# Ledger of designs, part 2: VHH binders against Protein Aster-A (GRAMD1A)

Target 1, 172 residues: Protein Aster-A (GRAMD1A), of Homo sapiens (Human) (q96cp6r367to538)
Amino acid sequence: SGRLLINSVFHVGAERLQQMLFSDSPFLQGFLQQCKFTDVTLSPWSGDSKCHQRRVLTYTIPISNPLGPKSASVVETQTLFRRGPQAGGCVVDSEVLTQGIPYQDYFYTAHRYCILGLARNKARLRVSSEIRYRKQPWSLVKSLIEKNSWSGIEDYFHHLERELAKAEKLSL

## First folded at step 4 (VHH)

Design c02 (from x07 with H99W; framework vhh_gefurulimab)
Fold by ESMFold2-Fast, scan of step 4:
Structure c02 (fold): chain B 172 residues (1-172), chain A 120 residues (1-120)
Amino acid sequence: as target 1 above (172 residues)
Amino acid sequence: EVQLVESGGGLVKPGGSLRLSCAASGFTFSSYDAAWFRQAPGKEREFVSAIYSEGSTTYADSVKGRFTISRDNAKNSLYLQMNSLRAEDTAVYYCAKDWFYGLESPYDYWGQGTLVTVSS
């Protein structure tokens, strides 16, 4: 089942917000550093049209579990959609595959980012996430996956929303 | 199957009002955000208004204060009350589910549209 993580208006235009989140921007670089992500690589956006683009991110995330791995490797595939080249906004679908964690072959996480332009210098960002299962875990394992995954997802997007609010104030 | 059927368009004089309706079927309407978009002659399709599943609303600045979006989950219906209509509001109006759409996505759904003409 999905969860809504961000649904907020920022006093930043839709194109600028897209550049902050989905290019190799100072905002994104700083945010990932704050999250302690390392070995970050971003492929260029590519695709057959300007309205349908794809890229791949790879990075290492820290894990605080004292009885398990201290870090894990992530491959994140992002697909960007626009209604047209003049569209005031976009949708980015993100699939996040994590390696080096227990039960990694059972699940992955998916995020949908929606940017909607409201005015020249104002846009709404909506982010929803879900956990997707490749194999059905039994109830105790599923509870562990759900608890740990949602904790991480919620912390990540709460932190992102806070940093966007700070960046918004600096832009005004 | 998922269907969205718009109605209520027509010819109206500047300053007039129209109420558009969208009838949804084939999915649990109350669980989804819904929106109105429009496409004027010779222009790109643009956002007009959205209503979220929990009832909050958002409007494009060009229509804020003149248009009101609402929903009736018991009737699986979405509405757009359009007041103080202007010539520049002339467009085909579209109801949308999963309203943030790339044209190549197989999972997004649009209605067929209803024409609004504002002219004397």
Scores: ipSAE 0.013, ipTM 0.318, lowest interface PAE 8.2, mean pLDDT 83

Design c06 (from x07 with Y101W; framework vhh_gefurulimab)
Fold by ESMFold2-Fast, scan of step 4:
Structure c06 (fold): chain B 172 residues (1-172), chain A 120 residues (1-120)
Amino acid sequence: as target 1 above (172 residues)
Amino acid sequence: EVQLVESGGGLVKPGGSLRLSCAASGFTFSSYDAAWFRQAPGKEREFVSAIYSEGSTTYADSVKGRFTISRDNAKNSLYLQMNSLRAEDTAVYYCAKDHFWGLESPYDYWGQGTLVTVSS
């Protein structure tokens, strides 16, 4: 049960797009600052091969809740797979665990990023997301979790898509 | 037991056409994305075309306008119609399915490939 958030072609090569999104790049730093994420730490990528790597990100996100917490802590685990065209694509699976929000013990979110190289300076980015449940919530609680989570996820990836489009145009 | 079997490769002259087929079994084909990749002699494997479960398609720029990917979910089959073939299209062509959510690689290569040779 997932949702497709991004399915767009960018005039940026697959390796550069991967570098922009999955290294400590100026693009990623600027994007996270625009999102008002703080206390950002990125572990190094590590694994047995260049085609199967893992890293952990930790950061603090702001919450727009006048009656509750103003921020929450996130632990995001990313796993990189490179089995398609070796130099022209990858998949990154992301698991996002958030602490400091209502019903945090019930669920976490997962994202799948797929980068496919179409030409030397052109790639497609597909991003899909899903909410995964550790405990089965009551139907009303589930509706609240899904409404709030999908709102946040959609805002994040729409913002990312806009920033990638801007970065693409600056590559003239 | 997931299985993908490619067929339809052969020797063809430049400007010719060829249709590749991939027969899928062991999974619900209609629920998965499917793709064609190729590996030319002495080169790395490269993406050719993908068709997603919802029907949208993507093409590498080198084949765009010349190749057409399609699927027949009732026959559990994936196709690649190749027109205006060029010498640089010479490669072994592989069929792949996507592992949407899992701990494994997104593309499971269960096909043995089919050889396409474009020469005079």
Scores: ipSAE 0.012, ipTM 0.432, lowest interface PAE 8.6, mean pLDDT 83

Design c07 (from x07 with S105D P106W; framework vhh_gefurulimab)
Fold by ESMFold2-Fast, scan of step 4:
Structure c07 (fold): chain B 172 residues (1-172), chain A 120 residues (1-120)
Amino acid sequence: as target 1 above (172 residues)
Amino acid sequence: EVQLVESGGGLVKPGGSLRLSCAASGFTFSSYDAAWFRQAPGKEREFVSAIYSEGSTTYADSVKGRFTISRDNAKNSLYLQMNSLRAEDTAVYYCAKDHFYGLEDWYDYWGQGTLVTVSS
């Protein structure tokens, strides 16, 4: 099932927070470098309106697996929703497809980011994640997928929240 | 069917108080985050306050210290106590729901709204 990973207020405005997380920003570039992601490409945002946009990210992640591949390839599709062009917030849905891991054809991960403007220089970020199954694994296989996937997801978003808090303090 | 029905709006003088109510039906209210938004004439909708399923609250800076959001899960109801009202609080107030674990649209249902007018 799903899990809430981030639910925090940051002293940065909603538009700036969106720019930090969902553009080719110095913040995002630095964060992905800290995660040791390589071969990073970002497509432009595109869509029929500014309230419904889509983009694709591709990148390589390191794998801590002594008996297997040292890296895996990721295709992440992000869809952005806004209530209006002047809205003080947005929702971004992310679907993450990973190649080069065991049982890769059984599942993918999904994230929802919610940015809600509270004031000109203050916003709440809420992030929830879910593991989605394309094929039903047996109970032991499902346990391994769940354990490994949640460990990685939780580490990623704890690291992101910590880096956002640092960036917030630097901006103040 | 999912329904949210706002009530409690009216005309009040600056410095006055009002309490808004939102009656929820058609879903398990206690499982969802709920929020108040408002829309002044000719403006975009603005976030006012949220209360999450676990009980945490959040306020826009413009209302912090003056407004209090609360919920009563047994009555499937959401409330907004508004104190020290100002002319700039004049708006139609809407309640909305969300699912905090969900990959559904955030605040995916809006009620019809209730008009609050703060005027001399």
Scores: ipSAE 0.014, ipTM 0.332, lowest interface PAE 7.4, mean pLDDT 84

Design c13 (from x07q with A50Y F101W; framework vhh_7aqx_2)
Fold by ESMFold2-Fast, scan of step 4:
Structure c13 (fold): chain B 172 residues (1-172), chain A 121 residues (1-121)
Amino acid sequence: as target 1 above (172 residues)
Amino acid sequence: QVQLQESGGGLVQAGGSLRLSCTTSGFTFSSYDFSWFRQAPGEEREFVGYIYSEGGSTDYADSVKGRFTISRDNAKNTFYLQMNSLKTEDTAVYYCAKDHWYGLESPYDYWGQGTQVTVSS
């Protein structure tokens, strides 16, 4: 039910990697634009401590299917966990609800991002994903959900890993 | 009842070696990743090394890479930190942890009680 999508070391520090992925960074803005996501809004991070924060992203994604809707709306909720004021890493849990697709009320996707600081300018990023079911679909419906969902998830994280590798070389 | 217990710490001269062990109980050992952390007096805990559940793949902090080796024995529910070429800067309390990524703060984190390593000049 789960899959490992990214498990790579980057020559960029853990705090910078966190800022690139989980703030309103030029990197994130450029990446989402490359994915052709539109109507992007990011809520501010909020929570009682720096070690436990939450935010909501909303955006519209293109759908490649020639029949049916050409786009879908997404609500993504991210929860961030980290230790202390100078954390050299974090974990972000993401829940992604897609609206405007068949069987939208049956499932959602979940991602866990783990950033582990190895040195001042070096960190590992691990990303795993799973499809979570609110209702158990029968075999044909489940096959359709999984085919479409995994295709999209794998394309997204493959693209993200490539863009992170490019950004690593630019050393900003 | 998840439990982790360190052993193997002690006093050693610079250039010497020590092997730390972390014995575990209360869960299916082979299914989890493990890590070593350390904490010097007055400082925050820092990452030392990580071992993955499959294949024995490892990651190390740059300060210990090439000198320390982490390994696991699934049959004994134990994992190890082999420390070679010890430096005075390696003096710290060493902690083992279950499936704990640096920066994760969760009620599901599990830590041992720590074992003291002192490296004399």
Scores: ipSAE 0.012, ipTM 0.310, lowest interface PAE 8.2, mean pLDDT 83

Design c14 (from x07l with F100W L103Y; framework vhh_lunsekimig_d3)
Fold by ESMFold2-Fast, scan of step 4:
Structure c14 (fold): chain B 172 residues (1-172), chain A 120 residues (1-120)
Amino acid sequence: as target 1 above (172 residues)
Amino acid sequence: EVQLVESGGGVVQPGGSLRLSCAASGFTFSSYDLYWYRQAAGIERELIASIYSEGSTNYVDSVKGRFTISRDNSENTMYLQMNSLRAEDTGLYYCAKDHWYGYESPYDYWGQGTLVTVSS
């Protein structure tokens, strides 16, 4: 049940694209503000024995539900993986746990970001996502989870792709 | 299922040339980015060359101008042409592909590697 959300080339070098997406950058701060995420905290990146780096983001997201809660709390864990300096990019795995939504204990969402350097000022960003189940829902519940989760994920990454395109234009 | 098989390694004198091949099966070859890695004695595995599905290429500085990565989508084969070989190019050479979906690193390899020895 995975989906490819972004697979685009940007006229931004791989190192700068990584900084924009995975540091406490003005780009990231502005993007999350546009998404109306609040109470945003980012832990620093910390390494482990395998040269992987990990950080945790916490934030509050708005929910468009007229009969339910208007917001939910999110804990997002990101693991940054590099194979070597010559790679010209990175892989970031993101696991997103949301609390304050129906059926929250059944599932979480996962994203993989892949940045590949193509030239000095040119990189490809690939983003794929999937919904991972901790418990097996019956078909009606699964349909509800899938519909709502994919709607949110697709909106998020379409918005991200548009903002990256704007930032690319401004840099050139 | 999915396989990458390296070949073409051997013993060559400094200044010589070799062409490595990576034969692929079990996936739509033309849709994937492909990579060559090298592991020399006493050092970690290093990415040395990349070729992307759209045809662009990247090289580590130490091989740029000496090595050329290429692909033949009709034969499902990737190549590494190595010219002006140096003693420090000695090592096991591995090829790798990425996945658009799933949990595999784009830099994981699928073969046993092919040994290149540059000696006088």
Scores: ipSAE 0.005, ipTM 0.181, lowest interface PAE 10.6, mean pLDDT 81

Design d01 (from q10 with T100W; framework vhh_7aqx_2)
Fold by ESMFold2-Fast, scan of step 4:
Structure d01 (fold): chain B 172 residues (1-172), chain A 123 residues (1-123)
Amino acid sequence: as target 1 above (172 residues)
Amino acid sequence: QVQLQESGGGLVQAGGSLRLSCTTSGSTFSDYAFSWFRQAPGEEREFVGAINWGGDSTDYADSVKGRFTISRDNAKNTFYLQMNSLKTEDTAVYYCAADWYFELGSYPEYEYWGQGTQVTVSS
């Protein structure tokens, strides 16, 4: 059902890693630009407490197939949970709804990011993903959804992991 | 909700051993992953070790690998940090934490922390 996509230690503290990934940071701006995401909007984080926050991202993604639409629109809802008053990390749940693709009404994707502080300048990032179905697809349709979705998810997170590794070396 | 209470801290000689315990109440123990953190004087709180909800995966900070072992006992609603070959650098307040992480999860929930227990390693 789900897949582990990143499970790596970076020589970046947990708070800085969280800032890089979940604020309007230079890292995030550069990464999304490298992915060729366009029309990017980030709502501010909001919620009842600093330990429970929500934001919405909207953006357009490129589609790399030889026929059909070349882009799709995405609405991504992120919910952030902090560990408490002396936080050494956080969890972010992401739900990604894509419009402009075949069978868009059948599914959405979900990601969980877990940042765990290991030392002052060292943190672990774990990312797991799953495809969630709103309608039960026939086996052929399910195969198509899963092939395309996992390809995109794996490319995205492998690219993210490489960019984080580059960024950490600049922090040495 | 989960309530956590550490015990087993104290003064120990370098090269000695100490076992910390964390007892839990207020929820289903087996639904949680557990971690130990520590805060040395003048430092930020740092990760020490973790055990997942299934008990089949553990992770440790590089500074304690091979010396510390985390384990859990679901029948006693308790998890442990066995600390061997203690060094003066291990002196810190040790905190236990419960994580809501399990495969399907019930959300939202926050990680819960104990009050901390002092470990002092003398030379």
Scores: ipSAE 0.006, ipTM 0.149, lowest interface PAE 9.7, mean pLDDT 81

